# Designs tried in a protein design chat: VHH binders against Uncharacterized protein F14F9.5. Part 38

Target 1, 296 residues: Uncharacterized protein F14F9.5, of Caenorhabditis elegans (q9guc9)
Amino acid sequence: TSYSTSNGIRLMTFNIWNSGANVENGQQKIAKHILMVNPDVVALQEVYANVTRNLTLMLGHPWVAVERNHEYPDTAILTRHVLIPNTNLSTSGAVGVKIMLRTGFMIHFWSLHLDYTSYGPYAANNKLVDKLDQIMAGENVGRGPQIYEILNLPMMKKWMEKVEDVPIFIAGDFNGPSHLDWTEQTKKIHGDWVIRWPATKELEEREFSDTFREIYPNVVSDPGITWSTVNKFNPEWNYTIPEPQDRIDFLFYKGPVVPYQILTYSGCEKPQRIPFHSKNDYPSDHFAVFADYTFI
Short names: E, the ipSAE of ESMFold2; O, the ipSAE of OpenDDE; V2, 0.75 times the mean of E and O plus 0.25 times the DockQ between their complexes.

## First folded at step 16 (VHH; framework vhh_podentamig1)

Design b8 (from m5 with W98S I100S; at its last look DockQ between E and O 0.02; V2 from the best seeds 0.00; counts 0 for: pae E 17.2 > 2, off the site)
Fold by ESMFold2, look of step 16:
Structure b8 (fold): chain B 296 residues (1-296), chain A 122 residues (1-122)
Amino acid sequence: as target 1 above (296 residues)
Amino acid sequence: EVQLVESGGGLVQPGRSLTLSCAASGRTFSTYAMMWYRQAPGKQRELVAAIYGGSTLYADSVKGRFTISRDNAKNSIYLQMNSLRPEDTALYYCAAGSTSGYDEDLEEYYYWGQGTQVTVSS
């Protein structure tokens, strides 16, 4: 069964790489790794139609799902706890819902998958641009506005007003790094750039905490890379340009909880790189991330 | 609604094998996920195995020993249980779930058989 204590919760974010299509028996392996992590709630990204139905059947009772939309979900939330009716929220890149744990504690939980085009770290790390506004042009048409969209939903504003009663978690694949990771201290591995990436910066300005960086504040000793388990060179350049390796999958929180553990996860067998990945036991090109919190 | 009838339980010695059967009623049997659950006294019900669309899932405690299969011609699913251990002693339930949409009714859409007892002892 899932990890649970009287005052605890385990949250997981898991980009499932085209719903497991790139790995043999991918959906079975996705379900297996969810069971191995034993989370209470899972944020999923790259979810195709009908995949949450398949996964919840494989996970068994009482697992349930909510998807961003029916026809092309892309993001979804799985939980073994209770989805509160009439609390579903959807945006262009995210789905949110209120969940009541079997213990009676409540949370507001988001799964997000931000725009993946015009990946700024790629341009910066490979020195393809020499001005900040060239990098920011890609960020300002996708990922930044998607965070703004979430924060300005009327019901999200109500959730924020009550955040000291019911914590809010925002989990998922940001498709961009944290402003906390691209600093003066790390600029040498980031093409000599220091960049205030807008998606994560906007959450910081609303006083959300980055769980990984809270527990591991030293970006040099604990980089927390989540991209990629299998992709070390860019296929669009016939594998001649290094693929940026960054932490792009996050668990943010605000409210009356204290994190006490966070881990990147790729199972017990080392994933093989592209093109040798099809038989991997771990079915994704992202590390999953899971974290444990105590309610206070 | 689908109706499920389990059979094949009994008393068996450790290390031996047993096959459970579950006969389902309904023309749409192939559109349901079919599962085996078990419950030992004092423990919560746990998933043992599931099958849907050719995909299978097993609990870690039974991997490599148990096999779920489906026979559409007989409208039945099976659980082949090899190398049985005393800890496999439980009431085994066949279950079916509709695979339709988002719903708060997932628990109401699970259909359960009455169970068949498996006892593994010398």
Scores: ipSAE 0.000, ipTM 0.178, lowest interface PAE 17.2, mean pLDDT 81
Fold by OpenDDE, look of step 16:
Structure b8 (fold): chain B 296 residues (1-296), chain A 122 residues (1-122)
Amino acid sequence: as target 1 above (296 residues)
Amino acid sequence: EVQLVESGGGLVQPGRSLTLSCAASGRTFSTYAMMWYRQAPGKQRELVAAIYGGSTLYADSVKGRFTISRDNAKNSIYLQMNSLRPEDTALYYCAAGSTSGYDEDLEEYYYWGQGTQVTVSS
């Protein structure tokens, strides 16, 4: 069943794990779970060419899509509302667009997939690593600059100037944790590190709110883990070394909206861990995240 | 912190119906996903149904037979179980959490009730 209000909106971010290629009937399952959550807008990551066309066909009218302008789109936005023509923006790791809701409200929406290389938590959990720069390597050359690129687009600056009238949402897979989660309270589970992850910190400095931390302020009781549903141990070590589990998929917002619910999502069926994942009903190695907002 | 108390379990014959209730305490009832789990003897605990902001999820094994619902005024959720089968016999748990999904590694972060026994037998 679906949940909708006249002044509300449900948003979802969904890394679709190489467009569902790792499970049987992956694209069908992606569509299935989108319909199960029934969001107004979906931020997709790891989108192959022509996949959004297939998904919109499966989802049916009135679903439409926009992709990052690249032969490998990677990021896309699906919506059952109206995409405003000639408002789409592309960066190295994201796509943005203006959407008119059928209720008349307008939103600016981003789907991002930040660089995956030099994943910080790996270094943080390596006992041989003793310098912060080793952990920040991927942040400094990849994920940080990509956030900066989005925020410094001329049109994004214009969006931010009008944020009191039209809210901005930034959703996606950041391939890095939040500075809000790696604190003194949680350092024991993060290799004794307290880390101010640049991507999320930059958004905070620009007065974007992390929806999950706003709803769940306790970082210990509600960790909001999104990585991973199936990757629990490192296969390179014959599955003997645990894979760090972190919250890396986010919904940020700025503007005249108030969140009242946010959840991670992986369906109702138990996902099997790698390498036994091929028949999983849930088609991703990430938890999806969806949130409900009210316009004010 | 959320306290959960289940009720409504019992012994029933196959084909009969039963309704479970879960009463929640605390002010964060509306923010969490509410879930029903069950654990049969010698088997792993499994997610049966979840409700989040009016939306529902069901395990394949109970689709069409079970219905999860909520009453925000009473801070309660319910599980209407129709067409019960012997394989539905289990201890049923109410749970609350920030995830709508089934992951055993995340169960430590959920709030749990003590459970109510459902036995389906001729």
Scores: ipSAE 0.744, ipTM 0.874, lowest interface PAE 0.5, mean pLDDT 94
ESMFold2 (binder alone), look of step 16: mean pLDDT 84; pTM 0.852

## First folded at step 18 (VHH; framework vhh_podentamig1)

Design e1 (from m5 with D103Y; at its last look DockQ between E and O 0.78; V2 from the best seeds 0.81)
Fold by OpenDDE, look of step 18:
Structure e1 (fold): chain B 296 residues (1-296), chain A 122 residues (1-122)
Amino acid sequence: as target 1 above (296 residues)
Amino acid sequence: EVQLVESGGGLVQPGRSLTLSCAASGRTFSTYAMMWYRQAPGKQRELVAAIYGGSTLYADSVKGRFTISRDNAKNSIYLQMNSLRPEDTALYYCAAGWTIGYYEDLEEYYYWGQGTQVTVSS
């Protein structure tokens, strides 16, 4: 159970792993864990058609949803509050909307799911890779441009102009690590690479704050790993090569709020690793992330 | 860094109650989730309850019987265990961390207490 404060908000990002298709009763379990965390707003990734409808039915009133599109949403936003009509924005990898909290506060909220191809850490951990461009391949053509697409929307620019009045949150699966995590201190576990990951770096340059790094500044003791709950070894090599484990699900914020807590979440029951994951209570291969903020 | 010290364990009969305490020290106590884990003989460690801010989570096996609480003034968390059952017998650990859940490969990122033994037997 949770209690709400008059000037607080809990936000969650939750990659629901192909809408729960990889576990028994996946959609029910997704709803279950959302209710267990009981956020005010949820950024969903890997959302199939009609899934948000099912989830809102299971969650019950007053839960509502907005999707990137109806055919294949991929990204969606759930909330227990009020979606402001005609404020939804869509990009190739994200959906944004203005939300009015029942307390009267307003927020701009993004759910994003960046491109998954050419995952950089794979190259970084390949001893044959000696050029940065090999690591940046997916960033340059996919994840980087998608961040720019969001930031360059005319309405997003308007939101940013008013950020002192209405905070902006960007939450989701970035399918790439943070430049804050790949440092000199951590290079030994990242193939001896220090990488300025463009997606997160761009947000920093636009004065967005990474909530997790703000709360947990020590990258060694608090890595905040969100990938993966079940994928520990790469199946492409018959599970002989360890899967890089990184923080790739984020909650960014800009505006008049202060975070005071952020946690990753995978339920009370330990998930079984792939390929024994079908009966997992927690329905995702990502850790969920949720954070608490106070309006100031 | 956070240091955790559990107390309150013991031998009790089924149906009885017991309260565990965990005293925490360290500057980052308020930022982490605080949790109770338990490990029975021959079993894996499992999450029992978590408290983060004003929110709580419970394993299904203890819902309605156990209550986790915190006292910020004392930097302590508690586990009130009611209607104890033999299957509740375990070493109970207090923990703090940035993740709610349990993974053996992530164990190093938790702060752990030394554990307190709870035995429920007739």
Scores: ipSAE 0.887, ipTM 0.944, lowest interface PAE 0.4, mean pLDDT 94
Fold by ESMFold2, look of step 18:
Structure e1 (fold): chain B 296 residues (1-296), chain A 122 residues (1-122)
Amino acid sequence: as target 1 above (296 residues)
Amino acid sequence: EVQLVESGGGLVQPGRSLTLSCAASGRTFSTYAMMWYRQAPGKQRELVAAIYGGSTLYADSVKGRFTISRDNAKNSIYLQMNSLRPEDTALYYCAAGWTIGYYEDLEEYYYWGQGTQVTVSS
């Protein structure tokens, strides 16, 4: 059913796993699951060229899209509301835009996909790794700088100055965990590490709120895992080594909104693990995440 | 301590209706999704319907025939099952959690009832 409160908004982030190429009829299934969640705005990651055109045709009027400005977009935003002209921003790993809801409320919204290389949890879960800088290799040269790039765009600085008038949302696949999840309480399942992951820490220092962890503060009972629906054992090792499972897809916000619900989503049918995934109804190796907010 | 207790299952003929109930005790799940799952003999559990805030979600196989609802005063959810078919025969489970869907390790984070049997047979 449609979200019907005039004072509310539903936001979704959805890494679409190579634009649905890994499952049969993947783009139709992506569109199906967007409609099942019924969001107002979707942050997409792993977007190939022309895919947003296909998706908006399947979703129908009034769905529209903006892509990161690149031949390989990788990130995009879909919405059934109004894209404000001349507000598109692109970085190396993100696309941002101003959106006006049909109710007249406005938001600034980012879809991001941070660098995937030197994935910290692989090092942290390796017993032979005993130094922090081995774990942080991808953070200091990829993911951290990509957050800094967004925050230092001149127009993003203007958005931040007006954040009490128009909220800012940053949504997407961070390709790394939250510093809020890797704590003393959880270190046993994280190779005995407590890590202050810089990308999420930087957003916290700028007073962005992590919606999932705000609604579910208990990291033990409510881990919020988004990686992975299908990858449980690492395929590079012929499925003999466990794949680290973490929350790496986030919805951050700042401004005059209050979240009241957040859920992860993988459809109604149990996905089959890699390599038996090609007929899955849910077309991604990430859970989608969606959240509901009330404007203040 | 939290318990989810299902009721309302039974044997019915094809084309008839049943209403399932799930009462929650020991906790109100204001931020969790509340869900109905079902498991047919020899099959894996599948999500049938979810209710979360003011929204609902249905599996394609039941859309238009089943309706999930919630009574917050009774801390209960219901599944109205119309136009029942033999393929709806299953154990029906009530569940609550922060995930709509499956992840094999996430089932430990769900709260589950013990199930109520629905059998659709001539």
Scores: ipSAE 0.747, ipTM 0.890, lowest interface PAE 0.8, mean pLDDT 89
ESMFold2 (binder alone), look of step 18: mean pLDDT 81; pTM 0.827

Design e2 (from m5 with D103N; at its last look DockQ between E and O 0.84; V2 from the best seeds 0.85)
Fold by OpenDDE, look of step 18:
Structure e2 (fold): chain B 296 residues (1-296), chain A 122 residues (1-122)
Amino acid sequence: as target 1 above (296 residues)
Amino acid sequence: EVQLVESGGGLVQPGRSLTLSCAASGRTFSTYAMMWYRQAPGKQRELVAAIYGGSTLYADSVKGRFTISRDNAKNSIYLQMNSLRPEDTALYYCAAGWTIGYNEDLEEYYYWGQGTQVTVSS
């Protein structure tokens, strides 16, 4: 059961792992777990064509969706509230929209899925890597620019100007860690690297708050790992090399809200690791993340 | 440091009810989810129920039979188990953490109780 407050909102980011294609009855399971968490808004990643339609049908009224595009959405937003017409924005890796809550509050909400290529932690954990640029390769050409693309949209700038009235949420799979997590305290597990990951750092500089780090300031005791539920070893090496496990799914916010809870989620049944994952009840290789906020 | 202490386990016949309690002490962790896990002999540990804020989650196997609740004044959570079945036999653990679900790789990030044995047998 879910508890709803008159001035609260639950947000979720959920990479649905190629629209559930990697598990039996994946789309049904996606819908199931959304309903289990019962958020007000869901940021979806790895959304294929027609999948949001299927999901909204399974979820039932009043769930609605907006997609980055129809041909290859990748990112989408689900909500059981009201999508404001003609407010949707799209970038190469994200979709944004204005949502009116049934309580009357309004939010600006982004679902993003940043570029997945040249995952930095691989380089960081490679003993042969001795230059930061090698780690930043994917950030410099992919994930970093995509964050700037969002922030530099004219309408996003307008949203930012009105952030005191309408909060902005940026949720999704960043395909990169947070600068808040790769610190002196954690460098021993990160190839002895302290890394200022550009995507999350840029958001911080624009005064967005990382909800998880705000709620859980201790990076050692509460790492908030979201990658991965099932990928534990690198398949490129016949599963002999450990897969870096990091927090790469985030909920950022700016504006007149206060978080009071944030949790990762992987269902009630233990996910089996790849390659034994096909029957998993939880349909994703990412932990989902959801958070509760109060409007102030 | 957080300490969790379970109680209320025991031997019961099928169809009977039992209430487990978990008392928390030490660090305040109101932001954490509180959970009940169980582990049967020869089986993996599994999530039974979770409570976080005013929300609850239940495993399909216990949905409709078990109820998780909390008493903030007593810093405790409870698991009311009704219509108990032999397959409910397990060591039941109280846990707190920032993640709902179970992953062996993340086990170290949970606060765990020592467990209380529940045996359902005719």
Scores: ipSAE 0.901, ipTM 0.952, lowest interface PAE 0.4, mean pLDDT 95
Fold by ESMFold2, look of step 18:
Structure e2 (fold): chain B 296 residues (1-296), chain A 122 residues (1-122)
Amino acid sequence: as target 1 above (296 residues)
Amino acid sequence: EVQLVESGGGLVQPGRSLTLSCAASGRTFSTYAMMWYRQAPGKQRELVAAIYGGSTLYADSVKGRFTISRDNAKNSIYLQMNSLRPEDTALYYCAAGWTIGYNEDLEEYYYWGQGTQVTVSS
């Protein structure tokens, strides 16, 4: 069912891989998998124009959407609950909104898609650089500043001031790993690097909690990989270089909620790798992530 | 030591029912999804059903015929299979993990049972 407890909420983040364009019947499959997960709110990334209209039609009443305010939205939020008017926020990489559940509980919710250029794990794992500040230079141009942009919006500052009244969730594709995952314990699978990735570190410094790592604190036994379902060797170099596999899709929260479940998701059928992916039932190159929280 | 043990497989006629059981020992899987997979000869392994907290999820091919359930006191999950068809013939595996899905890169992070054979034949 869509509702297992009266004071609970299920949140999902789902990078939909060019709005399903890489898979036959991709938008129908996106909607199918949203319904199979049965979330209350979905953070979408890689959203083309008009796609949320098609998706809400397929999901049916009462599903509604808000897109990042741009002719090329890229991020959007879907919900079966109430979007509160005049609370929409947009940044270069994110959309935020206040949502009222049918039960009367309220949340502030972000869908983000951080910059994908200068992807740090590629350089680190393939030893293309040998100094930490070379990795950090790439991070400090795109992904880091995009988190700062969200946190410094005037209305976001007001949401933060009232976070003990209304929880804030930040969900999406960070296009970079967590600083909690690239540690001394895991460095061997990360090109012998330990890296304090700034986007996730900045959120931790603002006391946001990484839901996956809170529920699964052991990074060795529970890596939580979300990239990739289909990309195991880099297609840009004709499949001659391994593609780094990392957890790069997150659900962060702050405020009066307690998580009790988080899972990654790719449906029931085994996905075929690029370039044999066009008939996949699961239409994305990312695992989706969904989590359950109880309001307190 | 952590172990998942399936039971209840066998040879049955089309249209009949079977109940599969999976008993977990050595730990509880309170935060993991518990799942049934199946693999027929020459086919890919596929997820049949999952249970995670109070929620369930089913493959389209089994909706309305199969029911997954959980008994936390016995640390067990079950698969009630009704209206069995020859196409349901497969080796059925119990699994636990933090992913609802299947990808060969993640196989080492799942817990798997040994499998129990279900054969649906006249």
Scores: ipSAE 0.801, ipTM 0.920, lowest interface PAE 0.6, mean pLDDT 89
ESMFold2 (binder alone), look of step 18: mean pLDDT 81; pTM 0.823

Design e3 (from m5 with G53S; at its last look DockQ between E and O 0.79; V2 from the best seeds 0.86)
Fold by OpenDDE, look of step 18:
Structure e3 (fold): chain B 296 residues (1-296), chain A 122 residues (1-122)
Amino acid sequence: as target 1 above (296 residues)
Amino acid sequence: EVQLVESGGGLVQPGRSLTLSCAASGRTFSTYAMMWYRQAPGKQRELVAAIYSGSTLYADSVKGRFTISRDNAKNSIYLQMNSLRPEDTALYYCAAGWTIGYDEDLEEYYYWGQGTQVTVSS
């Protein structure tokens, strides 16, 4: 796998499903698929301690990493470019850093993993639920506040002030859908709900673009599902109730770049569904997402 | 209306080469990945190769033997298959979509060709 663009960058978000712990040789497989996609920068979620060290060793020079913290990172950023020292930022659910590309371009890059509790689509698909607040429970106390935490960091505000010179990317597992996907056109598959999911809505209001929805404006024909590769039915109900499938992994951008391609990824070998997933070559229960941008 | 039409399949002996073609008509797939899939009798459909934004991706089983390429002027993709093996015998499909991989639940979101049969036998 290779691409050549002098003014381009490929970004990837990859929830690595508890650092590959759910499949055989999970960390090796994580590295394998990163190399297959060969992005410039990777936003990782569900990163355990020392995992980024192992991954960078497997990926080889010049791959480097930054973590939210060392004890329990959860979020991390991998890149084969240069991490600018003393620019890393951390929140409860995210890590950000300034990266200098080999081409000389600079970017601000975030990897986020929002709170997973009270997943809204479960409530939306429950016929007994008749109040919006029931669907928004996890948004109001978890995912929403975490987005605000990122946006309200003093350094993030500084990044926003200079966004015309240095683009900002926000990539990761939002553990919630997009307001762009839950519309009148799609309400029939979402329990007849139209939901303005706060996390993605807030980013839109701050003039971040959803790369996938920009490239694919038709929400019906191109849903861009990222959840899930393996979780299709809820095990708590003896696999009788379908697991809501949705787009919850995103690449947002703001600044002087133009996307020209974005794809989801689940490897060449078909992942087997839970509970037969242990030997999957693709090591995640999320589709990875990667996109190509041109600097302008 | 979008159509993908495969051609170039046939019967070949092991070690021989074959080139498959896929011609797209209708919508331009500049943003989609273009892919080759194959399905052998009694087996699951599997991704063989993908081409997107100047990049290529191959299944481990065909890496080094198969080459996917694109001709934008002809709105076509190709699969050059070298060193063919009996296990390469399958119906080969051309596809376009926003996801690289295969999931039965997402099959409806691909544009698919009708397939071309490749048989490798001595």
Scores: ipSAE 0.921, ipTM 0.962, lowest interface PAE 0.4, mean pLDDT 95
Fold by ESMFold2, look of step 18:
Structure e3 (fold): chain B 296 residues (1-296), chain A 122 residues (1-122)
Amino acid sequence: as target 1 above (296 residues)
Amino acid sequence: EVQLVESGGGLVQPGRSLTLSCAASGRTFSTYAMMWYRQAPGKQRELVAAIYSGSTLYADSVKGRFTISRDNAKNSIYLQMNSLRPEDTALYYCAAGWTIGYDEDLEEYYYWGQGTQVTVSS
C-alpha cells in the first residue's frame, strides 16, 4: 500500500506466539499473514533465535531484520525498506532502529515486549486483590521501568529532540491495557476498577499518541481487543476462570504523521481455542494490529 | 438506524458468475474495514474478502476468483464471484468493523447484514 502512495506507510505489530511453535507450520503461517497485511515495517514479539532469518527467507527480497541484541532476542523488527547502519538500540524488552523508506522518508521505530509477570488485569478482574497498591506493585516491577528504560536512552533522547523531522513509532505487546481503556465508562467490564496503567500513561505524558484510540475514541463500541484469539479461560486455574480480554498491543506515534486507518487482524479462518489450536491458520494468540499513516 | 443490506444471491451453475451487493445506510464507514463473510451449513463463519482504505484482502479459497470493490458515493460494497464452485455455496454476509477476522466473542462489535444465499449446484 505504501508503494502506491508516496507519502504513506503501513506499520504492523505482531506477537508471534512462541515464534509459531504452537501451530503446525507456524513460521510459514507467520510469513503468510505478514504478506497478506502487506506492511512496510513489522514489530515482532516472542522471537526465538534464528526465527527472523527463517522469516526473511520466506518473505523474500528485500525483507531484512534487526533483533534485540541478545542471544534470545524476544523482539525484532522486519522491514522491506532500508535499515540505517549503526542506529540499533536495545533495552531489556525492546529493539529500536532508524529506517529509510524507499521514498526517502525516515522513521524511528521500536518493537517492544513488556514484562508479563503479575498481570494486573487478571488480578483486578478476578478480584484476587482489592487494593490499588497491590496492582501497582506488579506494574512497577517490570512494565513501568521498561518504558522508562527506552525513554531515557541517550540516543532516544536525541530522537525525541528531532521528532518533528523524523517521527518516532513505538509498537508492540505491552502485556497490559491502556489507561485510556480502563475508565469510569468501562469499569463494569473491568471488575469495577479505574486504573491509570503506568506504561501507556507514561507515553501519553511524553506526548505520544495511541493510534487506535485516536481513530476510535469510543471505548465501548470500539474496544480494540488484541488478547486473545485462543485463550478465553485462564490456564493457571485449569480453565475455570475467564481470561481478561483487553487491548494490549499498541501502535504509538509522535511526529509529523497523520494516521488514517488502524485495524486488528486474525486472518480469514476462525482460530480454534486452546487446546484445539494446533491446526489454526492464524498462528498467534494475539490479534495483530496494523495502521496506515501519511507523512505531513 | 444503521443497516447493511445484501442483495444479488441466487442459484447458479458451476463455472458461472454472480455479483453480490451490500448497501449501507445510516452511517459512513470511513475508518472501518468492510467485509464479506460466508457460512455454509455445518461450518464456521469465515472471512471471504475485506476492503479498507483502497487495499483488499482475500481468503486463499477465493483468491483469483472473487473481487471485492467499494463505491463510496453509493456507500456500497460489491463481491464479484467468478468461476463459482459447489464449495462456494453459503449464506454470504456483509459486515463492517475495526477487526479483520472472525471471533464469535467480537461479533457484537461488527455491523452485520442479514445475509444473501448463494447456491452453486453440483
Scores: ipSAE 0.837, ipTM 0.938, lowest interface PAE 0.5, mean pLDDT 88
ESMFold2 (binder alone), look of step 18: mean pLDDT 81; pTM 0.820

